VH-VL binders against q95uq1. Designs and how they scored, part 7

Target 1, 197 residues: q95uq1
Amino acid sequence: MSDNHEEESNVPAYVPGKHVSVDQLKQQDAEDEALKRYKESLLGTGVHAPKDDPRKLVIKEMKIQIEGRPDTIYPLDTKELIKEMKTKPFVLKESCHYKITLTFNIQHDIVSGLKQTNTVYRKGIKVSTEKHMLGSFAPQALAHSVTNPRHGWEEAPSGMLARGSYTAKVVFTDDDNEEHLSVEYAFSIKSDWKSDD
Below, E stands for the ipSAE of ESMFold2; O stands for the ipSAE of OpenDDE; V2 stands for 0.75 times the mean of E and O plus 0.25 times the DockQ between their complexes.

## First folded at step 1 (VH-VL)

Design s04 (framework fv_sonavibart)
Fold by ESMFold2-Fast, scan of step 1:
Structure s04 (fold): chain C 197 residues (1-197), chain A 125 residues (1-125), chain B 103 residues (1-103)
Amino acid sequence: as target 1 above (197 residues)
Amino acid sequence: QVQLQQSGPGLVKPSQTLSLTCAISGDSVSTNSAAWNWIRQSPSRGLEWLGRTYYRSKWYTDYAESVKSRITINPDTSKNQFSLQLNSVTPEDTAVYYCARDSTYLFGESYFDYWGQGTMVTVSS
Amino acid sequence: DIQMTQSPSSLSASVGDRVTITCRTSQSINSYLNWYQQKPGKAPKLLIYAASSLQSGVPSRFSGSGSGTDFTLTISSLQPEDFATYYCQQLYTFGQGTKVEIK
């Protein structure tokens, strides 16, 4: 009840003459107001979400593109498909070139600063964490699309220690720290493609 | 140790093509763990990334949208170097031009870990 | 397109001072922010990558912190060789720079 979240209440160092002008402050306020109005106008032309679906983020599909191989597409627009993803691992050949595209809808409200945190595990031990900012998105009829990496290709790890089975957990959050979705998936890194891959 | 050494003309006339080269030592231009970038710096626009080239089974290039119609970045594996050509230059292209290596973490984070010495390019008549 | 804003644009400090430079982004970038030092007439030099990882060979007096939209570079005890301009960078976008002058 008597907790103090601030250890000290002091004013940051101040340099005389290095001051935000009244005009500059008004311009910053005007810019924030313009952005707010722009978001409102964009939302006003958006498609109304189903009232029985409270989700703000609906992933339609995840597409894995591997250079020299057919695309692998995972439909993810239902909770059942998301749950099944962990049972349908994909294969990356060591040093292969890949990229991942998410196709998704935003419902109910604008999502500002949508980001993904992807944590990779091997036999229950965390081996890496990646964070990617995806952007800000509004409700609309056509799905949004984001590819990672944004430019070029990513390269799969190589070597005997890199080969093996992995699991991953991706969590989607926004600037308000709201968690929209968590998806678990699996993949393996192999020295070569299987005949049935 | 990786080193990048730049060469090219310092003075270019408006409408001409600017050509610069960056020679690499201590690494291969064809390495699959790096990308090779051109970045310029001017008082008016600060540091601006222009583009990059990199090898992943084949050569790829990425260009900044602002210069995409005028820029070409080419690797030369025989000389272990890469070049920049910028067409139809204007006085606004006056800047110090740097080449830089882009190093990547395991899952796609990148940072510029080695830079060339820089080449001052002045575009004037 | 993410905008990067550094503050202050310039500062004067004495040897031994603690100096803090900030970088703010228009959108969240998690920890994908790097810091560079540039001395007059020289190319930029990488100091910090991934918001807080110190580059090999960089003195321990340099440190980075932050996530999301707010990031800081701290020099715990300023040395004469730290006279320079400092830049933050995210993907292909750079901040406008902060000039540190030894007083």
Scores: ipSAE 0.000, ipTM 0.480, lowest interface PAE 11.8, mean pLDDT 80

Design s05 (framework fv_sonavibart)
Fold by ESMFold2-Fast, scan of step 1:
Parts: sequence; structure tokens; C-alpha cells
Structure s05 (fold): chain C 197 residues (1-197), chain A 125 residues (1-125), chain B 103 residues (1-103)
Amino acid sequence: as target 1 above (197 residues)
Amino acid sequence: QVQLQQSGPGLVKPSQTLSLTCAISGDSVSSNSVAWNWIRQSPSRGLEWLGRTYYRSKWDNDYAESVKSRITINPDTSKNQFSLQLNSVTPEDTAVYYCARGTEYSYGYTPFDYWGQGTMVTVSS
Amino acid sequence: DIQMTQSPSSLSASVGDRVTITCRTSQSIGSYLNWYQQKPGKAPKLLIYGASSLQSGVPSRFSGSGSGTDFTLTISSLQPEDFATYYCQQSWTFGQGTKVEIK
């Protein structure tokens, strides 16, 4: 068995583009069948972004799940709620297992290569910076959901030096280095749970 | 026509650093419409995306969570190539390593339209 | 992370057969799915992008269909050069492959 077209005769059918907007997607030459179907699957769903809301990324909520504890949910779908996030810290017991889920909508354009950069501070000093690739997301009626870690649980630090109050800043960017959102939040690492936590 | 040519060692000892290079012809490593990826393949884990490097307004990188603490992918604009550095290798890193071009801006997903020839990397003492 | 399941893991077929390979995702991905062919000792080759678009230079006997969570790659009349392993891919995740072997 041999392949007649294995070598240099195979040419790509598509042209790589920079960021593709909803208008560009609708107006591009639709002779390409996958592009036509892609437009139909995304833009034919009846999803309507508010004309007066320019946001491409709208975080609906952040959910903090701790093994053996009730979930903590932060609604973040307005700029005011995002600004207030840092005044509502959550508590992690040292060595507890936790995970964080973001639920969000994409508006107006496809967001390619959405990533989050999370920087943690203690008393104004950076203690860590982590980047997480979330993926590429299209406008659609059903909200997208991403959990970190993707599998299992993250473990909170332990020890006397790890206990204390922290602040963090998470920045959402894409492959075009467009900054979509920045959120500041706070948390504490404690030796045990309080009755009100 | 775009072509990707790989070079690097086939045998690496446990705890050492794996270094591979992918030379690009027919496109620029700084092209702002594509990303340059490393993907590996092993019998136990199948095809795994490891990460990418790309230029938009500045250089940036994205890495898979499973290798994030050990991996660096760097462009070299003067040689029109990009490299993979994977630290502290174990026998689990034994795989065929491929470089590939991704076209994520065309459809909001990433088809890999050109691939390097692959480099078999064995991690053993 | 979105899980990809290909079925079958392998199949045996004869030249001239219609071959159907399925890829199922744990979450809806619209039409954001690509198919690759890999022959022994070679890199994967892009066959189909966006669930149904044939890559330039790929024979018309290959076709893709589906949307949401269920996707199909079809070879309408298998040729000797089509015996290979086929992979689906979405975003950063690949399926585990389907090997098409000669009966």
C-alpha cells in the first residue's frame, strides 16, 4: 500500500487569520463548507449580545469548592460585583483540598486562546504567578465552564509561615494580548475552620 | 510552502533536560496569525499538546498544566526557529516529539496544518 | 477538560469498504473538531477541519460530519493507502485514535 499524495503536493485549504470578529465571520467568502457550517453553528443560534455592552468576556460566577465544606459562590456578572470581590475574602484551611470553577459567556467575537494569569501577594510582595490556558470560546447561549485544576484537587499550603492573609489579581487575556478582565480577590490560610466560615 | 524541520538528541538520561529545535521555512516565526506548538506522542498517553509560543504585540507562551513547571518554549527570530526545553525528564517523557503550526484565529479552534518530521526521544539510563 | 472518546479503537476492513469512525466529546464543542491521518513512522496529517471541511489535497472519499458532541469521519470507498490510524482533535485535546487495518 502506498500514498500517492503524501509529499509536497498537499496544500492547505484555509488561510490563517488574525482575530476573527463576528462581522468578519459573517461577511467572509462562504464557499468553504466548514466556514459556512461554523457560521451557522455559532451565529445561527439566535445569540444576541447587548449593543451597549462592549465586553467580550462576561464572568457570571466564580465557585470555590472545598472538599467536605459548602461551596462558596461569587456572582461577578457586573463591574460593581467584580470591584467588591476583594472585600469578601474566602478561607482555606491549611492542607485542604479545593478547586475553583469559572462560569462565563463570550459576546460579539470569538475569543482565541483565552488565558488567565493569577498573581498572589502577601503584604504587598508577590509570592507566586501562575498562567492557565483556558482555550478558545465562541459566543453561545449556554455559559462556558472551566475548573482549575482540571482534574482532582489543588492542595492549600501548610505551616506557620503559610498562614495569613493574601490578596490576588487574576487577568484574562487572549492570543492577541487583548486584556478582557482583571479581578482582585482576597483569601486567608488558617489552621482551622471558624464556625462562620 | 511551509516546512518544519526538527533537530535534537534521541537519548536523554533521567533528571536531565531535553532540548529540541524546530526550524521554519516558508513562514516567519514572528507571524502574528499563527502559533508554534510542541506535541508529543507515546503509546501510554497518546497525542499530548505540550505548549506554544507566538507573537502578537509581544512574545507569549502557553503550556499544558501537566508539564508547566518543567517546560520552556522559546522563539529565535534571527534563525527563524523555536525550541522546546523540558527539565527533569523521567521515563514517562519517552515519546515522539513533533513541532506544529496552529491556525487558531481562522475558526476559533486550532487545526495543526503543518508538522515537523518528529523526533523519537528515549529517556533511559 | 473536555474528554474525547473515539470508537472503535480498531477495525478491520477491505479495499472498497465504507469505513465510519466516531468521536464523542464530553461537552458540546459546536463544529470545532479536526481529523488527522497518521501512517506508521510519519507525523499526523490534517484531513478535515471544522468538522466537515476537506483539507486541500485530501481525496473526496474522506468526509466529516456532526456537531455538538457526536462527530463522524467517513471513508466512502477504502483504498490501500488509507490503512492508517485516525485521530480527532478539539482545542488542545486529541482522541486516542482508531486504527484501520486490512482484513
Scores: ipSAE 0.000, ipTM 0.465, lowest interface PAE 17.6, mean pLDDT 79

Design s06 (framework fv_sonavibart)
Fold by ESMFold2-Fast, scan of step 1:
Structure s06 (fold): chain C 197 residues (1-197), chain A 122 residues (1-122), chain B 103 residues (1-103)
Amino acid sequence: as target 1 above (197 residues)
Amino acid sequence: QVQLQQSGPGLVKPSQTLSLTCAISGDSVSSHSAAWNWIRQSPSRGLEWLGRTYYGSKWYNDYAESVKSRITINPDTSKNQFSLQLNSVTPEDTAVYYCAREWELLGAFDIWGQGTMVTVSS
Amino acid sequence: DIQMTQSPSSLSASVGDRVTITCRTSQSISSWLNWYQQKPGKAPKLLIYAASSLESGVPSRFSGSGSGTDFTLTISSLQPEDFATYYCQQYSTFGQGTKVEIK
């Protein structure tokens, strides 16, 4: 920070979290043919958001992958399915290796700096808050896919204090502090797998 | 778990063609959320992006202006890999060559190959 | 073609120091700037993407800020493993690098 900021009021100030629209990106590329082609490939020039669906972020599904076990898939593309998710908990064995993949569409405009804030509760008491940046995403025909962790596997906690039932709330926001979606879900950490898990 | 593994010769004679391959595991070369890049590094020029290939409705290529007349980047969906061909090499093409995945719109190079030292000398 | 200039080209620092590296672009790029760390003999490793987003597995002492034409990478308390060269990147262009050396 400059000591002369108040004397340099003629210098444009940077405003954090400015949204960039699809039209603004195309305008910026007027003299860069290669960048225009790349953006057109990503944006899907033939894709138009439904006028009757105001959502910018549409989560198609959440996939929970556990090393050595079948994937668990939660469809989340309707508000009813989102509300239902917390009544259908998944199970993690202590110390298991897992990862979570979100498949989603972006509609209307580019979402810059999409992030998730995941807060975990046990018996109503907050036990952790974790923030993950997902990236910036453009409208396109094919769904985007993001996996956490981006590389490798996450390890579930272990021990008597870690075992039990949990609830969680994940909130999706962007650089403009717009809240796109909030999802509540449930899971448990157990000492071993059950045949019906 | 996405990994990039490079292969190709480390010594190329001036005027010949440099040919390198990057094998992809854990992702598809035709993934719509990725572009596949070649980047080189030399003490004199630093990190230089050379080009990318990516799949939209069809395959597209972007090349750096400095190499555009000599470079070809080709995907191979059957082997899940992509290659670099650089024609008419000179000693100035001596560098460590990396392949890299670019993630999302104007995204980051989040996965890199191990690098291949290429020396152009007679 | 967007020009990118890093400052400083090199710096000497001690463990525990706060280190700030700057990247300036010749035209506005919003938040579409990434930061990389490179150690001798290794490929660059992504640290920060979209100007301020921490890559998975990267320590929280690393942070990025900025928008438009002026961007900074900050290491809040330098560790021995942080002595490396750092690069900013947007689209097809890399900065010239900043070498962080031991004092």
Scores: ipSAE 0.005, ipTM 0.507, lowest interface PAE 10.5, mean pLDDT 81

Design s07 (framework fv_sonavibart)
Fold by ESMFold2-Fast, scan of step 1:
Structure s07 (fold): chain C 197 residues (1-197), chain A 121 residues (1-121), chain B 103 residues (1-103)
Amino acid sequence: as target 1 above (197 residues)
Amino acid sequence: QVQLQQSGPGLVKPSQTLSLTCAISGDSVSSNSAAWNWIRQSPSRGLEWLGRTYYRSKWFNDYAESVKSRITINPDTSKNQFSLQLNSVTPEDTAVYYCARSPDYWGFDYWGQGTMVTVSS
Amino acid sequence: DIQMTQSPSSLSASVGDRVTITCRTSQTISSYLNWYQQKPGKAPKLLIYAASNLQSGVPSRFSGSGSGTDFTLTISSLQPEDFATYYCQQTYTFGQGTKVEIK
């Protein structure tokens, strides 16, 4: 199901480097029938977005995988689920190994250079800002998938100063600086797992 | 119709720089819907992609990790061509070198005729 | 890094034979796989793009198909001009090639 180009480190999707609409991409190739057919095979001929959904980026879910523990999955495909995310914080044990996978659809237009900016706060104070380039993605029926880190695991901080409650805001933008989505979430770093975590 | 025509030397000595040029007709090197690639082929390594240059609001280059420290691929918009410069060549760089176009979704749809490059003393 | 394996590495066939070449990938490709024909002394020529689409000017006896990590190039009735080496390709990686030789 996943976009295989995201799973291949440093390989961009077969999408133009700047924002180009699906119609513009097809029109540019009007006099090159074979190229048009190839692009349509990737974009899906007759791709139709829902009438009442203007979103170009629809995140279906966020999956948090922790080594040795069950996956935690947050469905995010509605505005209500996105708003609820702050009320459902996840827990990371200090020094645990984790990774986060986003599964999403692109609607209406190709999104070039999709990136996320993740800002983390503790007690109202900004403690980190990280930017991750996700890639370029076309409208298609199959969902795209991006995992961070792309290889292996990320390690949670450790120590008395690292433990505590955090809030975060992730903003998704593209090469044209269009903001597609903003999500607020919460998490905690703890010395051990609670029974219901 | 797109055509790619290669030119450059066939014999290069170890430690020297290999320089090849690919002239484009029927398309623009600055075309927003294409990328311009160098690919080589040897009996020991098969077909190897080396890198590409392409224009998307500005020029970009991507290079294969194996040659990244030695390779430069440059467009020349005035001559409608692009070039390969590979520094500090060794006998392992002996191969047939091809230039090729990829229009992002297409794979490599047009190829140059190829240039046999031998690296020997 | 994605890895591509072709099988067989070589085969012998007669004119009129049905020839099948397989390309296996280390990861799911989602139809971004292309097939090329190369004759001695010449550049590779694109035959099939996006797993199953026939390139303009390529005879209809060539076809491509794919499922999961396995992709197949088929020549339904081999012709004298089809004796060549065939390569699959995805992004920046090529298979090792399959040589189709006269029996």
Scores: ipSAE 0.000, ipTM 0.436, lowest interface PAE 17.8, mean pLDDT 78

Design s08 (framework fv_sonavibart; at its last look DockQ between E and O 0.03; V2 from the best seeds 0.00; counts 0 for: pae E 13.9 > 2, placed apart)
Fold by ESMFold2-Fast, scan of step 1:
Structure s08 (fold): chain C 197 residues (1-197), chain A 127 residues (1-127), chain B 103 residues (1-103)
Amino acid sequence: as target 1 above (197 residues)
Amino acid sequence: QVQLQQSGPGLVKPSQTLSLTCAISGDSVSSYSAAWNWIRQSPSRGLEWLGRTYYRSTWYNDYAESVKSRITINPDTSKNQFSLQLNSVTPEDTAVYYCARVGYSSGWYEDYYMDVWGQGTMVTVSS
Amino acid sequence: DIQMTQSPSSLSASVGDRVTITCRTSQSIRSYLNWYQQKPGKAPKLLIYAASSLQSGVPSRFSGSGSGTDFTLTISSLQPEDFATYYCQQDYTFGQGTKVEIK
């Protein structure tokens, strides 16, 4: 058997987080029916990625659900829409219950260990950092959907010190530390939905 | 930095109420970045989570289904501690009881890892 | 509601051995799995969180991997102080433990 992992050199023998292209996976064993079905369970048969779009992660939309209120939806599937997000802040009432759902496609390759890091700022000062594991995803025709929190609702802060305007940056990375996307947005915490706080 | 110190009786008679306290130093019981937990360990049931208390805009308590009807976990902000009351104990409640913190300073808010533990209290329920 | 299976229940090993312990869940937990070490008479000690993140102060010979439903804790070169019981945990459910004993 292999002893490659016992060697020390400038070139690593093992790359467990290495991404494998969809074309490479499909080509390797086209004749083996059982192995083909297994790979198709990971890759989604019939997936077509635009040849002129090199993105592996395409966020179709971000949906903000607030208990007792209509959903707020941000389409994010173009660079222009992503840039516009920071000019369209949303409002969270003190103590409201909310959750955020991402709908997205994966293109070209399997993405392993996709995660998001959301950093919140007030006047350039870091207030909080939130991390969420999204999972590992293969290209497929149907969009993937992930809701955070996994269970129940998140609760917005309350109090005089919590009220105000915030900016945030969310960064999507994977197990190989590849950065797929960065989105900046803004929101405010108010005493009531119609407040001029 | 953060430390948890437990106190309470080691012997409780069947049908009585078990009462344990966990004193916090280096953090606040009302910290938005923490949840305060009680866990017990017995040979028959292993490590078993009992419940938690935590502060957001108000105090929240969550309890394990197996003890929900008998358990109360209460914070005390003036003493910076939290307590466990377990009513109507039976010999099956014999265990080592631990308090523990789930801390969110790393940013993983949906990962309920327990980064600080109390020293443990052996509780025997016997006549 | 998510069931956990930790294996093996015990293993015997020698100093310097590579030790592997597994934890499986009945449904995907993404990567929200944690590993603890417990020595006799002591509280559990957090080793790894979020499946693969090493807790501050824990030796680098400990590593975690996996996602979804299948997770592994590895000790690359077992030391005398590593003879202990190891537990996985997700949400508020713990595995039943793996005891690492002297061969």
Scores: ipSAE 0.648, ipTM 0.803, lowest interface PAE 1.7, mean pLDDT 86
Fold by OpenDDE, look of step 2:
Structure s08 (fold): chain C 197 residues (1-197), chain A 127 residues (1-127), chain B 103 residues (1-103)
Amino acid sequence: as target 1 above (197 residues)
Amino acid sequence: QVQLQQSGPGLVKPSQTLSLTCAISGDSVSSYSAAWNWIRQSPSRGLEWLGRTYYRSTWYNDYAESVKSRITINPDTSKNQFSLQLNSVTPEDTAVYYCARVGYSSGWYEDYYMDVWGQGTMVTVSS
Amino acid sequence: DIQMTQSPSSLSASVGDRVTITCRTSQSIRSYLNWYQQKPGKAPKLLIYAASSLQSGVPSRFSGSGSGTDFTLTISSLQPEDFATYYCQQDYTFGQGTKVEIK
């Protein structure tokens, strides 16, 4: 009886911050040098606000990094590519070390308290849920990137029960519980790296 | 869980340099949602903030005026740690030194607090 | 420079008592006031952040209130483990501390 101690990752209870608009941020007199620098870091050199795209968060890429293996990159610039991603599962060898990097743009306004929720399913059954607080992001010329885990690697599960096909859903929400993005992907845990082409 | 582990000598001679290191686990020294601080505590001066290092597209440091001329705080991204150097120490620098993370509840500097502390290091300046 | 004044500097109380500690700041700044508990030989522990937000894992008998320049930490029913020194903090300035002792 393997006591799966679900290490409840005590994600410190995130207290939602005050929503601050880009305009409000610009008007605030930076008496605090650290605050000024933070604002500058968030706003960057330019605010991009496409008139024909009302989205505040636009995903650009998902990158799977596996220790000792080439990266798997999913371009996600279009709705079609997002839909296609779930049909192209990546392979994780059991006990491999991996991390996931998401690249995205912020548009129009600041997204405060961005939270990533990852839910993994096997045969339609939820097997895990992970929540990651990413932080607050402002519109800038350069895309933002976040990597999970922040440090080190995640270890793929091993054993006969771990092997198989999985689906996952990633949801991005802000402090107001607004859903900005939902993406689905698929992966397989295998004993070796041979992809069933 | 985020943890800070301090290391360094507890005895320093006058005029020498006090050196301490704070190793970070569970967070990144280059986190946009954190600042990494050194604080000391003594009976005579109470809790005293000494300085911080933080990453915001580039590295920044802020130091307390009282120690500005003598203090250096350096991040080490390769080891995920940050250090304190205090030059030309005197007996007045005898204190318990703490490293601490300033967290931001909203990601903004307006709501920051010291939510994670190192275990503390007693440093005695004596001949 | 921000000046912090705690009141009282020390107090004696019994288990079950309601304890109130006040902190006054010299300036109203953007940064909220935080409260810490410190026991002998240990680092300060965050209790309350942003004046009234309870840190995760802190018992509900602790509460913070106040705005502007006047803030209060309240322990609704003092427990044996609550005998300690308490500090307020704003920006990078700490209060002088309030020692809560057994009566």
Scores: ipSAE 0.000, ipTM 0.521, lowest interface PAE 12.2, mean pLDDT 84
Fold by ESMFold2, look of step 2:
Structure s08 (fold): chain C 197 residues (1-197), chain A 127 residues (1-127), chain B 103 residues (1-103)
Amino acid sequence: as target 1 above (197 residues)
Amino acid sequence: QVQLQQSGPGLVKPSQTLSLTCAISGDSVSSYSAAWNWIRQSPSRGLEWLGRTYYRSTWYNDYAESVKSRITINPDTSKNQFSLQLNSVTPEDTAVYYCARVGYSSGWYEDYYMDVWGQGTMVTVSS
Amino acid sequence: DIQMTQSPSSLSASVGDRVTITCRTSQSIRSYLNWYQQKPGKAPKLLIYAASSLQSGVPSRFSGSGSGTDFTLTISSLQPEDFATYYCQQDYTFGQGTKVEIK
C-alpha cells in the first residue's frame, strides 16, 4: 500500500533479481563491476549519491503549512541543522489547520514500506504517538516529498490545558524495521500567533 | 552496547602475512549504519587508516593507497566479525593495530567519526 | 589531500587550568572535524564529533568549537585523568597529536 507517492515520475525501480542468491553475489564481489555500474546508473553518475555515504534516506527539509499563513520551512540538510531544530520551535495557534511536508532523497537502494512514527511529549511525558505508512521509494536525483495528513488538514488542540510547549521525535523505519532517520523538534500551542502564552 | 574484540598473533616474520580478526558484539557487520575499519599506530607514522569494509546491497572495500596492493579486509557474517590480511610485511609494518566502527547517524554523508574501537594488538615484524 | 596541523605538539598544565588545543586545515571542512583522547596503552576514545557535538559519556568540561579551517578543543578545568594525547580527525586523516602533561 503506496499511498504517499506524490512526486514520483519516471524513476527506475530497483532490480530484485540480483538478490536471488546472496552467497553468489558475495563470491562475485571483487569481480562484479556490472553491479557497481548498474547501481551508479540508478543514482545517475554517482554525483548525487556519494559512494561512502551509508544513508538510504537523506532528509532535506521539513515544511509546516498553516492555513491562511506563510509556510514555516526548516532546512535539514546538515547535522547541525537537525540538532538545532529543537531550539527553534514553531508556533501553532490553537484550533489552527496545519499539515507537514517532509522532503528527502533516497540513495543506494529502494526503501520499501517506509513508516513514520511521530511521538509528542509535554513536560517529558508522552502524550501521543502517530504512525503513517509513507510507501516505497526508489533512488533518484530529484527529492521525494510526503505530506501528512495526506488529505485535508490536522487541527491543533485548544484550551488552557493544551496550550504550552511540546517536544517531539519523528522516526523513519522500513519494512525490515531498519531505522533511517530520527529528528527531534519542538513546537508551542498558543492562544494567538503573537501571544506569550 | 557495541564492543569490538581483537585477536591475532603479535609476532610475524618479514615477507609473511599479518592476520588479525575483530569480533563484533551489539551490532552486525552487515549493518547499513556502519563501516568497519582497520587503523594502525606507530611512532613514525602516527595514526594511519588502512581500509574498511561495509555492506550496501553488496560488499565494498576501500583501502589506503599506501597498502592497497597488499591488504585484504573480509567480513564474516556467520561469526559477526571482520579480518585484516596484510601480505609481504616488513619491519615498517610494526605497529599497534586497531579495528574501529564508523557509525553513521541518520541524515549525514560526512560522518567519519570512529565511535567504537577494539583494544588494539601490538604486532612486531621481526626475524 | 587536506593537510591538518595541531598546535601545540605538547603542553604542560596544572590541575584546574583551562587548556586549548587547535587544529587547522588547509581547506574548509565546514564542521566535519572530530576529536579523540588517547591514554597510554589504550585505544583512542571519541570526545567530540562534528566540531562541537559531545559524545555520550564524555565529561562536560570538554567542548569543541570552530568551523571552516580553524577548530579548537577546550578543557575548561583540567583534571588529573586528562593526561593524554589528543588528536583531531577529518575523513580518514588524523592530526599529529597534542600531548598534554600534568605538572
Scores: ipSAE 0.000, ipTM 0.478, lowest interface PAE 13.9, mean pLDDT 80
ESMFold2 (binder alone), look of step 2: mean pLDDT 89; pTM 0.923

Design s09 (framework fv_sonavibart)
Fold by ESMFold2-Fast, scan of step 1:
Structure s09 (fold): chain C 197 residues (1-197), chain A 122 residues (1-122), chain B 103 residues (1-103)
Amino acid sequence: as target 1 above (197 residues)
Amino acid sequence: QVQLQQSGPGLVKPSQTLSLTCAISGDSISSNSAAWNWIRQSPSRGLEWLGRTYYRSKWYNDYAESVKSRITINPDTSKNQFSLQLNSVTPEDTAVYYCAKDYTGSLYFDYWGQGTMVTVSS
Amino acid sequence: DIQMTQSPSSLSASVGDRVTITCRTSQSISNYLNWYQQKPGKAPKLLIYSASSLQSGVPSRFSGSGSGTDFTLTISSLQPEDFATYYCQQFDTFGQGTKVEIK
């Protein structure tokens, strides 16, 4: 058994993990052949990212699914589409059941512990903040897909006070505390559906 | 919503083949971001990882050294399930068997099946 | 193969106690260590991943720390539902478990 005091002083108190490159991930477990093979299989099928695109997270689309209604899809794979999203609000009926699916690619490096923080505002005032862990994802040709909630449905608020227009900001971060993307969107809560909603 | 449901025999005779199945709902077995694992637990050996199957442009398998010569893990994309076959079983293979999912790069198991108690005796 | 050693193998505690469980690895694994809770007759449940990240839905009284070869799981103010066996894990290797029992 090592001297715990000396080991503790040599190993600083836990700091948020530093960024680990693809090369460092491959080398980290050099004496464990099975882990090396598993990591290599994950990294070997990675998509070659465009040299002019430094993004690690590219969201292709956000899909809003409402029970009993057609899906609403927002393409988000360009900076222009992300900026436009806030101008195209979706509608939730009081107490409706809904869920949101993100389809995305990862470029350059594995993203470990991808998290989303969603903050909702009403007339500029923060009304809620929710955090969701999405998982860890490697570069690959096929897009990844995650749905929130992972289980069942979310239920929209109800009541006279809940009705109105909202804006939201979702921020994607990882275990290295790198901020990958921020998206602003808008929605409204109404007492009933309009024919063109 | 991901669910893993196991099925298979509770009693297997020595020298026979143990066969278990894990049915997946709420996700695709050919998901590029997942790996599908078999893990067993016994009082004498604790938790033991046995192997995994995963799809990355093609199907891959990894197996634990202790069972490598006797084990096969096979995906079935048409039924969205994967199986464990363990040949030439002995009483030392008596354990609770679990299937479990991990995510790409995460190296942790976030969804588990309910477990199947397997007893190897005459 | 990397060896995992948990200590203690068992401990007795009362509701409200602070509980600390340690996991030591034979080789450095950076922060690729996870913690699980297992109740009798149930599958293990993920509590902490990447040494210190709390799994969604897990109470904040659970926390993890450490890197390299020395890792700790802490339960601040133990609750009745926390009496269980706890396991550390890295890749394909699990620790032998720590049983937290009623004093």
Scores: ipSAE 0.013, ipTM 0.475, lowest interface PAE 8.2, mean pLDDT 80

